# Designs tried in a protein design chat: VH-VL binders against Non-structural maintenance of chromosomes element 1 (nse1). Part 24

Target 1, 232 residues: Non-structural maintenance of chromosomes element 1 (nse1), of Schizosaccharomyces pombe (q53ek2)
Amino acid sequence: MEKERQDGLSDKHKFILQYIMCRTAGVDNEQVRELVQEQYGETATVEDVINELNNSLHNFDFKIKRVQDQLDGRLTLHFQNLSGDPVSQMATPYPPVQIELMRKIIEWIMKCDDYQYSLTTLQIQKLSRKEMGLAPSVIESHLHTFERDGWLRQREGIWTFTNHALAELDAYLHNEYESNLYECNACREIVIAGYVCDCGYCLHVYCCKHLAHVNCINCNTPWANATVIGRW
Short names: E, the ipSAE of ESMFold2; O, the ipSAE of ESMFold2 at other seeds; V2, 0.75 times the mean of E and O plus 0.25 times the DockQ between their complexes.

## First folded at step 9 (VH-VL; framework fv_ciduvectamig_arm2)

Design u6b (from u6 with light chain N55D; at its last look DockQ between E and O 0.76; V2 from the best seeds 0.00; counts 0 for: pae E 3.6 > 2)
Fold by ESMFold2 at other seeds, look of step 9:
Structure u6b (fold): chain C 232 residues (1-232), chain A 124 residues (1-124), chain B 110 residues (1-110)
Amino acid sequence: as target 1 above (232 residues)
Amino acid sequence: QVQLQQSGPRLVRPSQTLSLTCAISGDSVSSDSAAWSWIRQSPSRGLEWLGRTYYRHKWYNDYAVSVKSRITVNPDTSRNQFTLQLNSVTPEDTALYYCARGYDFWSGYPFDYWGQGTLVTVSS
Amino acid sequence: QSALTQPASVSGSPGQSITISCTGTSSDVGAWNYVSWYQQHPDKAPKVLLYDVSDRPSGVSSRFSGSKSGNTASLTISGLQAEDQADYHCSSYTTSYTLVFGGGTKLTVL
């Protein structure tokens, strides 16, 4: 059976779009499913609504992207701007010094040693003083705003990208940091939490749940010996 | 709702190229959550996956080893469709051809929507 | 010449349980837990019954269940009904970004 929508975007579509846009850190797919079912009936799917929204959005260089969390696999929906310099647009409400700090943090995360793809508060403070002359209290304030606005997350003072930031930065990271990034061999997405074998085969933490074997499927060496990517 | 509509010839002579088209409605051929496959079915071989095209951060193609030297699957974003080209066909390529949507990894639905099928006969 | 081995046919009486096997290798069924099952009635396209070994899409009866051990996946149909008479196909992801199907199993309901 085929479902066809009315011409153009309804008020219900606009409501769903606004719901997603207002939640910068992303929206849980199940919350949007519940809302879609309330607005359109129990047989309506998130897929259909998102496809219709994206069909209208692509002419304006916007998109709603589904992102799978690299650790637990939870799906979230993120509103993306596909145009221009994503760092400048991501940091539009910030003064120029804070935008430059964001660019530096991205660089430091992508180039950090030992596949960590994360930095401690102390590392950020030390690098900021060395490269930008910023005081530690200024850094703590800026990190708080990046966390509040959904660009960075931290656990016990260890900072890395949110899922929202990864979605927004996808093209930027591929363009500027091609030699520093890993992609998951199961889903083709950038890895900042996962494992990489010496042969280069790489998986997100969550994507490993689908491995049926204890060895790397590319070179058959023990997967337990794979290098950990990220701190999680 | 996603629908797949196939078109193309039912009769192809040996050594020629088989060309089929699959038009998509209700989704985009450039969807980053889907992959677009060609699958054929015959009594002697059952279902046989031939290849796919899909977009993530760039376009990817994957082809079955048995046909990789002869097959091309191309997207057409302007018409929201994808095509099969199978070169140098033989009578062994006689089959019912389907296009299908699948998910590469996340939701585990490899082929949730199928076209109506096109029976292609390869004979003199 | 199917990459995955299924029995050619299986039969059962209404109300019984039946199991269909799908055997591959360490390069497909044994490598990933991406096994799917399809039901196909005559003159129809296949319809997905199970994915990720054991997950059921909305609208598929709980009488259909799946499991996997090593290189062999299994589809179990409990409470067999006349409408279950169909062909059943398994599929698996491979280590090389390709998919393979089984040869298919014809289920006859007696």
Scores: ipSAE 0.542, ipTM 0.802, lowest interface PAE 2.8, mean pLDDT 86
Fold by ESMFold2, look of step 9:
Structure u6b (fold): chain C 232 residues (1-232), chain A 124 residues (1-124), chain B 110 residues (1-110)
Amino acid sequence: as target 1 above (232 residues)
Amino acid sequence: QVQLQQSGPRLVRPSQTLSLTCAISGDSVSSDSAAWSWIRQSPSRGLEWLGRTYYRHKWYNDYAVSVKSRITVNPDTSRNQFTLQLNSVTPEDTALYYCARGYDFWSGYPFDYWGQGTLVTVSS
Amino acid sequence: QSALTQPASVSGSPGQSITISCTGTSSDVGAWNYVSWYQQHPDKAPKVLLYDVSDRPSGVSSRFSGSKSGNTASLTISGLQAEDQADYHCSSYTTSYTLVFGGGTKLTVL
């Protein structure tokens, strides 16, 4: 029913694209599957539609990325801008002090002690006072903005990256923090919620659920002895 | 719909390099959710996974221990294809060669699309 | 020789159930719950039958079921039919980011 036009995108493709673009926290893959089937019929797949969108988007330095949640494995779709510096793009609507604070929070998360990959509100307030001279009330306002805009999430005052932020920051984190990051041995994605064995073997929480053996595969020590990455 | 089309020679002399190409349509060789493998089949050994290439934040290669010293699998993003190079072949490398896609975040997910197969004979 | 051990052949009569085993090690079948089974008819590429030990792709008959205990995975075919005559292959993910296959099992339907 929908015909490809000379601009490379049908009206149905544009509908799906706009649906994804308008949801900064990401869109559940199953929800997009239902929309695709409604628009294109029962035999249409999310994969085919997303591939066609990405073929067109690539020429404009955009893409749609699938992201797997590190805890429960839910797949979400995220619209990404591939051009420029990812931190500057995340913070484009913000004044310079907020951009610098976001860059510092990324650094503090990646370099925090005890494999936590997360910070309490108090830790952020103390570090920002010490390194930037910012008052605690200013920090609370900025954190609310970062949470609203989908860059950080918190649970009882413990802040870390959203799945959206991890997708946007992927290249940046690898370039700037390679010595501080862990990659999952099952899927090669960055780990901020998972486990690492003393021998270095590392898995996401979700990826670890597929482990058939209760010992580390690489060194055979009990997996219960692995260091927890993140607070979740 | 994903399709894999193989090309390459059917006869290779011992000690030479076996070179095969797999062209991809309906997906990208740089897909974040796929890995691109070469698999061969012979009566004496059955199916044998040889190696793969895939992109996540950089290009990765994984190779079977049995061929690790002789194999290279390379992507070509401009042509949307990937290649097999197997050096120093012997008659024991005679087999039906397939390219295949593994789709999802883990390399353990099933091979859901296969090429048509190329029977390669290694003989003087 | 293959990394995973399967019987070379099995046979059964129509309507019977048969089981094909796939035995590996603690570094492959015993390491992960990522075991797949493939059906291959003559002159065709393999087709996935099961993945994640026991999950069936859409379109695969419920007559095919899978299980795993320790280092051994099993494919069970119930209600055997003439079209089930084929080669069956298992595969597993390993601890070194590699995949291994079994040697294959020829199923003959009597």
Scores: ipSAE 0.485, ipTM 0.778, lowest interface PAE 3.1, mean pLDDT 86
ESMFold2 (binder alone), look of step 9: mean pLDDT 90; pTM 0.932
ESMFold2, look of step 10: ipSAE 0.406; ipTM 0.758
ESMFold2 (binder alone), look of step 10: mean pLDDT 91; pTM 0.937
ESMFold2 at other seeds, look of step 10: ipSAE 0.481; ipTM 0.784

Design v1 (from u6 with light chain L99F; at its last look DockQ between E and O 0.29; V2 from the best seeds 0.00; counts 0 for: pae O 4.8 > 2)
Fold by ESMFold2, look of step 9:
Structure v1 (fold): chain C 232 residues (1-232), chain A 124 residues (1-124), chain B 110 residues (1-110)
Amino acid sequence: as target 1 above (232 residues)
Amino acid sequence: QVQLQQSGPRLVRPSQTLSLTCAISGDSVSSDSAAWSWIRQSPSRGLEWLGRTYYRHKWYNDYAVSVKSRITVNPDTSRNQFTLQLNSVTPEDTALYYCARGYDFWSGYPFDYWGQGTLVTVSS
Amino acid sequence: QSALTQPASVSGSPGQSITISCTGTSSDVGAWNYVSWYQQHPDKAPKVLLYDVSNRPSGVSSRFSGSKSGNTASLTISGLQAEDQADYHCSSYTTSYTFVFGGGTKLTVL
């Protein structure tokens, strides 16, 4: 085709792309760095290979996004679909009732009180019974599926978004929940684990931990006095 | 292949506004992986980052403290370019001005593509 | 003037190694691992040599290496060559969400 890139992607680029695509929940940046060095030599960088892949993927409304963990700063790579309704694409293999549950869980997380951005299993069960008429055993099965597929994570029954889900849902959350979300002033990414100052300035846990200053630059209030976002 | 092409006046009078334009090819000014900066260089001060504009879910700006009260950096999506406006210039604003791309995949937004530079002289 | 301190000049003979320092504060070099180094030949725009303290873009020789300790980052050039004669600039992201540059270092290859 006249608009095709010259030569297309090499077999080495296709191998890297397939490696990332097959790991839907995301892949550690350092694992991909090792593969890039094996395929291209020790001087090659993951950043350059991913840039080349993204130049090819853009025309198909796909990209690979690198995500920084909000707590420890660990970098992971995620294959994204940029087109259509991200919730529907996120949940494409699921029956309609499970897709509706996903939409509700997103809503409940984004609108939960006390800056928690997380829900207990019991909270999800109670809300699901009230708003959808679903039995607790059905909810447990659906939550297991969401965890298995890398959309939700939990610690001792406290559920929230994975980094993969945050990357896929970014546009959706901004469009549907603008009044309920916080963004990090250091990197502009959505905050579900961090701090918000009374003045509205907000930082991820990792971004705040690596600041030299103990006070908010906007209002000079100590970050130690800021409201905690999320449960970590 | 990303290219940055600068345009704008080379002579500006004191107290006027310096206006420069950077046209982008091979990328989009609205790319959510990039940030678009202006950087100037003088023999006495070296390189000085002035400010940037970038899109993540809306448009953001960050400006250096030294020029924050006088600077504006604006995107123009219809022309795929971004502009520098520096108000109330003095001879101390005489410098070689660059536009540059910062790419967020490279953490910390290193400046990986630069324009050709525009030498701007501020004098009567 | 410059927010980051670099030596004004350094020199070395072909084949030797040299190190250029970049000293900032806990609000920039010490706060983040977002330190970059740029090489600039006369009448040309700077070119990125290192990012994130020590990472090299594709096409940059492994003779260029970087490190950081506390508030000081370092660029080391091993096996000096004539084409390494240039100006070298460091930059850092700050806790005020801005970027700062060093004053620059002129490297002379003798």
Scores: ipSAE 0.317, ipTM 0.711, lowest interface PAE 4.2, mean pLDDT 86
Fold by ESMFold2 at other seeds, look of step 9:
Structure v1 (fold): chain C 232 residues (1-232), chain A 124 residues (1-124), chain B 110 residues (1-110)
Amino acid sequence: as target 1 above (232 residues)
Amino acid sequence: QVQLQQSGPRLVRPSQTLSLTCAISGDSVSSDSAAWSWIRQSPSRGLEWLGRTYYRHKWYNDYAVSVKSRITVNPDTSRNQFTLQLNSVTPEDTALYYCARGYDFWSGYPFDYWGQGTLVTVSS
Amino acid sequence: QSALTQPASVSGSPGQSITISCTGTSSDVGAWNYVSWYQQHPDKAPKVLLYDVSNRPSGVSSRFSGSKSGNTASLTISGLQAEDQADYHCSSYTTSYTFVFGGGTKLTVL
């Protein structure tokens, strides 16, 4: 059989890696599947190619992670840097005050009331004035930058993490905000859009939709009566 | 191609500890798309899943209730392998032991690669 | 004893169809759509036939199909062939992050 270069990545692997790296906000898994099949043949799988890439990337503290959207289940691939302080590394081009604002927004989202895991523009403006002395016009500019660069998303002035931010911040959120986290009992990933029962069983919106039962399997309470996590 | 190669003793006396090793090639024990299981098979009980180790944001273990008090499954990232330790064995633990990869949550965790099997006899 | 119930044996003639059942509980087969089926020939490790109830991996014949209703999953083998003579095992993921297997079904092709 045809053998790949023993001491490094093949040109086909490098092409796939470059494709993913150049799409910072994440790449649709199906687009990568089509490329893999074009490069390696129709029975080749994304999973095998990504595993081979990750074996090589580990030596440089990089990784490709597959992320499921918590609402619709769409899978995307994200290139990650595993080294150092993820917030500072994520925001390397930003000035120090904007990096500190990002840290505060992360804190405010993780510690917000009523399971919302999101903030309004007004809430961010009030908190940033109180805790950082920043004017509202400055906040509008910084939020625009965070949205443009794919760290935050908003709908009608309600801001939360993108899937890209969740992938990059995964270890940071677990280390710094363990007491504020919910984890999905189905897939073990952080929940910012989902449900939690009184019994503590917690699921993403999408993971809950794919259970065979309309009630929580742990306590038999209808999911319709569970506490909603997130604003979605 | 993923391959799993098992090693360990085939004879163990009652009350001793059964220790088996599964070496992985073509994948990483720390892959966040996989989980690494031990499964045994006997004529009287069929296939029986014992436990697994896997990495997501930290290392997790899951163990079958029937062996939970006696089992440990450990990864070894430096040697790219994982081990089974089953304490206080009895003749009921006589079985053909397999290691297996359980692939990705999004693929329903099928056991898609299996080791060659190790027949372990527990006898005095 | 196995957590999932399968018939101990089933038989059929070449060209016929057979169905093997796998019955569990609301905490395993009924909880998830993570039911898998495995074929095992003598002295060999099991080989996955189906996952996610009905999905076939690459290289598995379309003669193998699967379904689930409530706490019971089914494997159907159509167009029986001599090489289908083997043991068949079902498995399910549970609400406790564990796996359970059926007791196995020995298929004899007459």
Scores: ipSAE 0.243, ipTM 0.675, lowest interface PAE 4.8, mean pLDDT 85
ESMFold2 (binder alone), look of step 9: mean pLDDT 91; pTM 0.937

Design v2 (from u6 with heavy chain S33Y; at its last look DockQ between E and O 0.36; V2 from the best seeds 0.00; counts 0 for: pae E 4.4 > 2)
Fold by ESMFold2, look of step 9:
Structure v2 (fold): chain C 232 residues (1-232), chain A 124 residues (1-124), chain B 110 residues (1-110)
Amino acid sequence: as target 1 above (232 residues)
Amino acid sequence: QVQLQQSGPRLVRPSQTLSLTCAISGDSVSSDYAAWSWIRQSPSRGLEWLGRTYYRHKWYNDYAVSVKSRITVNPDTSRNQFTLQLNSVTPEDTALYYCARGYDFWSGYPFDYWGQGTLVTVSS
Amino acid sequence: QSALTQPASVSGSPGQSITISCTGTSSDVGAWNYVSWYQQHPDKAPKVLLYDVSNRPSGVSSRFSGSKSGNTASLTISGLQAEDQADYHCSSYTTSYTLVFGGGTKLTVL
């Protein structure tokens, strides 16, 4: 690869970076592979280009993170801010009340009962009225904005984090909600869709698909008895 | 681009600690997609994975059962390197020692970059 | 002794196909689809040929293929060439976050 010595990055690397930065929901790894091959030739790898980008980005507290979907395992690339307040950084265009609502929704999701890691629209409306005095129509508008901007997703009125939000919030969730987290014993990533055994062994839905066993590897009880994490 | 450079003594006396260092260039020891391993090889035992260190949201270590009571693998973020310490060595620990990068958990951490190897002899 | 069992040696003629087996347990080869194969020429570090049972890294010939059934993984080399003469090692990720290797197989190309 040809590189610009002043910047530490070539124009081709900067093009790949911009492509990823402009897509808040993340970029399919295969789309980036095609761009890398177009820019550098068929033998070039995504891994090399992303590693070179990350070496340059590290000094600015940014990185590109690969995220594996917890259900289907599809890989996406996400531009991530490593600075100390990711909610404020991601939500810079929002008014203060909307930023505080996002912080509250994160708290309510992480402190859900019964391993759900998700909230219904009605639950959000009730909690936001109780804790913030916000009207239901205001909540609907804010939720639409969070969905549009790639923070939250919903299915049939059940709201949870996107993969983008999980990538951006990773350090924040570990720091602020350590006692409320489950981590996958296979890949060490946060679990909001998966299973946990009574003994505490925990796996993403997708990570379970790699097991050939029918029993928990930690305690040998049937894996079919594990508690479901999340609503998916 | 990624290069692993090993250093450390080639002769160690029985009962002492074997200590090796692997310096990383072109990547970071704290990269959240990699794991940094020590592997040794001898004619009688073949390849033996010894252990690794890696960072995700905190530092983790995993060690082979055969050496778990004697091994420590530590990162050094300030020097961008990682070390092997194997306590109470015997002549059976004589081997060619490699450091290696295991890349990407979702690909089973294949070892895609290896150090040059250090032949360590344990004898009096 | 190795954690995974491979034949000590195998041979074949140029143009033929050979298969190398790698047998483990339900706690390694049988637990995960994280089996890798490495080629090692004399005085060189191993080079990865396959990962995740059957995936080839960029630059590895399609003559190398892999499969797994139960506790046994297999490497198949088709269209043997003289340069394929080397040692071949399998590895598996275990249920305890560790890795184990096979004892290695010396391939001789006649």
Scores: ipSAE 0.308, ipTM 0.695, lowest interface PAE 4.4, mean pLDDT 86
Fold by ESMFold2 at other seeds, look of step 9:
Order: sequence, then structure tokens, then C-alpha cells
Structure v2 (fold): chain C 232 residues (1-232), chain A 124 residues (1-124), chain B 110 residues (1-110)
Amino acid sequence: as target 1 above (232 residues)
Amino acid sequence: QVQLQQSGPRLVRPSQTLSLTCAISGDSVSSDYAAWSWIRQSPSRGLEWLGRTYYRHKWYNDYAVSVKSRITVNPDTSRNQFTLQLNSVTPEDTALYYCARGYDFWSGYPFDYWGQGTLVTVSS
Amino acid sequence: QSALTQPASVSGSPGQSITISCTGTSSDVGAWNYVSWYQQHPDKAPKVLLYDVSNRPSGVSSRFSGSKSGNTASLTISGLQAEDQADYHCSSYTTSYTLVFGGGTKLTVL
């Protein structure tokens, strides 16, 4: 690995990059750690390999981003294209109507009432009929495709963004939905599963679970009274 | 290869502002996986983290409570550097000052690259 | 501020194992797994040995290992060598996401 830093990207670096690229929905950090140790030895770290890859990828408007799950803190690695409209990049293989549906679902999730940052299948169907004239059976087909391709996830018909989608949409959400988003005061990432105090101090579920203090650090009011963000 | 190069005065009078600069090569001050810190060291206090600047979707700062009222850490993307300004210094601010890179929040921001250090004396 | 408590000095003979403790509170070491250890030779900047309690960066010998129990983190150096003679510092994040260091430990290799 030391020689590889001096000589640029090696075949081992390219293997790690390809492993991550081929898993567009994201790769568990532990799986990549095991591969790095197999390729470079027990003292090698994923952090060094990813940093070296990112230094090379930056010139082509790509990067590998680590994302922490907002509920359980599990780290995954995601290959990103930085070069254009992220919704169009996400949806390049889709027909135009499906791309427009994705833009609308993003809007509907971000503007959802009661801090839910999620929609039921029925809500998506109703909004799609009202705003796009789409039939419910067509919506089911499109949602299946979004789930298969790793852009949306659902539990019992409640839909929201995957970690991969959040990584890809980061700039878009900040640019288009600044007034509708919350950011974690610990890690600065967008919150769709967490808590927000009346004073505005906001944490992911995982970032909050490690606090020993029962009051909000910013205003000292009871954290138990914080508003829940998301459905989880 | 990441390198951090420090510059700034070594003698500062009480009540003045201490200003130090850290130039970065081999990385970008706007990298979204890093945070850029100032840390000082004295025989009596050991290492003391002062504050940091970093970019995610915009620029952020975090400051130690002990200096929060008088510290500013600013990035300069055009020169690929970041600066420390510490106002209203006293002799207790005499220390060896380091700049350092913290690698990534999800790895706990270990300080993997450090500047060469600048010994700053605050004295009349 | 809660300073982290380390022994002022420790010593050992070549080939032995030694352990350096770093004791904090439930608001720092006990709250997070963001404990790091740094080695500092005279007149040089610190170098990271461990992060996230027990992870070693590239190029750090497996002789260095770390652990944590409750409010106390530990650095263990096995197979002590002459070049291990240095100062050792621990750090932890606080519950307010600021950082604190221990007072440092001088390791002498006899």
C-alpha cells in the first residue's frame, strides 16, 4: 500500500474500486475492510485505500462516500457521480415519466406533514393521480423499480429514501429543500430518522443514543419532549 | 502525500490577536471527509484541542468551550489553507501550536497529519 | 472541562508488555467509542496509534492494541522496544461533540 501511494493506483486499488462500483446500492464497510486486509495485509486500513481512490476519482467528478445509517449506525460505502443533476443521474435508465415521478416523490417526502419524511403507498397513489394523472397499478410498478434499484425503501407500505439515495441527493436536497430539511448537530448529515428539540437542536436516532445527558445540550430542556423525525 | 505547513509570528504581546496559518498540500481544505483543527501543547496543560473548520454542504466550525468567545478558525479555499485567530491573548496562551487533519467523523476524526508546530510566546 | 486522567509515567524492559490507562467520565470516554491514542517523540508532533478505541492506522505495528471498559480506555504495548520510549496521549469526544485530551504519559524503556 505504501508503494501504491507513490506509484498511483495499483491493480489492488482498481479491484477494490470495482467491487464498490458494482454494488451501486452500497457496500458494508466491514466487507470492504475484509477485502482490503486480504489484498494488502492485516495492517492495511480501508480509510487509506478509500482516501487514495478518492484523490484519483476527484479529477473525474466521482467519489466514494461513507454513510452512517441513521438508526443503527452501520457504515456503508457508496460510489457517487458528482457531475450533474442528481435526480437525472439516479434515473438515467428510466423513461421520462418515471424520472418526473421520482422528482415528485422527493418533493412529497420533503414536504410531508408531521415530520414524517415518508409516505404510504396510498399517499403516493393519491398524489400521483392528482398531480400527474397516473393510475395506481402504474405506481406499484414504478415503486417496485425504485425499490429494486436501491433508491427507495419501504416497510409495510411506508416509503422513504435509502442511504444511497440520501448520499446522491445531498446537494439537491440542500439546494431545493433548504427550508424543509433538518441536519444533525453532531455529524451535519440530513436527518430523516431522529429527534428535534423545540430550540432546533437536532440529532439522528443513532447520534442521540450515545448521549448520557437527558436534557437538550443546547437549551437544557427535557430531551424526552423532542419531536420525533421520521417513522422508524 | 498530505503535508501541513504552518506559518505565523512566534511572539505576541498580551491583549493582541494571535494569528497562525496552515497551508495544505496533497488534500483539499474543502474535502468532505476531513475536518481541520488547531491544537496547542504546553508542559502544564498537555495537548488542548481549540477548534476546527470543515465543509460538508456548507462551512462549519466547532470551538472548545474554554476559548469559544475569542477564537476564529477560517478556511481559504483559494490558497488551500486555514487560519487560527485567537483574540485577547494572555501569558496562559503561551504554547506550541499545531494544525492537524481529522480524517472522518465516522472514524472519530483521528488526527492523522500534523503541522510542524509553532511555538508562540505571549509576553510583555 | 473534564481532563482525561493518565498516569504521569510508566516504565518497562524490552520485550515486556505495558498498559497505559486513560480514565474519563460518562460524558466523554464512557459516552462514545471515539477514543484515540497518540505517540509523541521528543521535539516531534504526535502520531496517531489507535482510533475508535482499537483500530490501527496503516503502518502502525500490531504490538499496539487498545480496549475500553466503562469510563477507562487502555493502550497496551507488547514486545516493548527502545523506540517505544515516548509520550503517549489519549483523546475522547465529549457528549457535546468537542474533544478533550489526557495529560499524557511518559514511557521509559529500561
Scores: ipSAE 0.317, ipTM 0.695, lowest interface PAE 3.8, mean pLDDT 86
ESMFold2 (binder alone), look of step 9: mean pLDDT 91; pTM 0.935

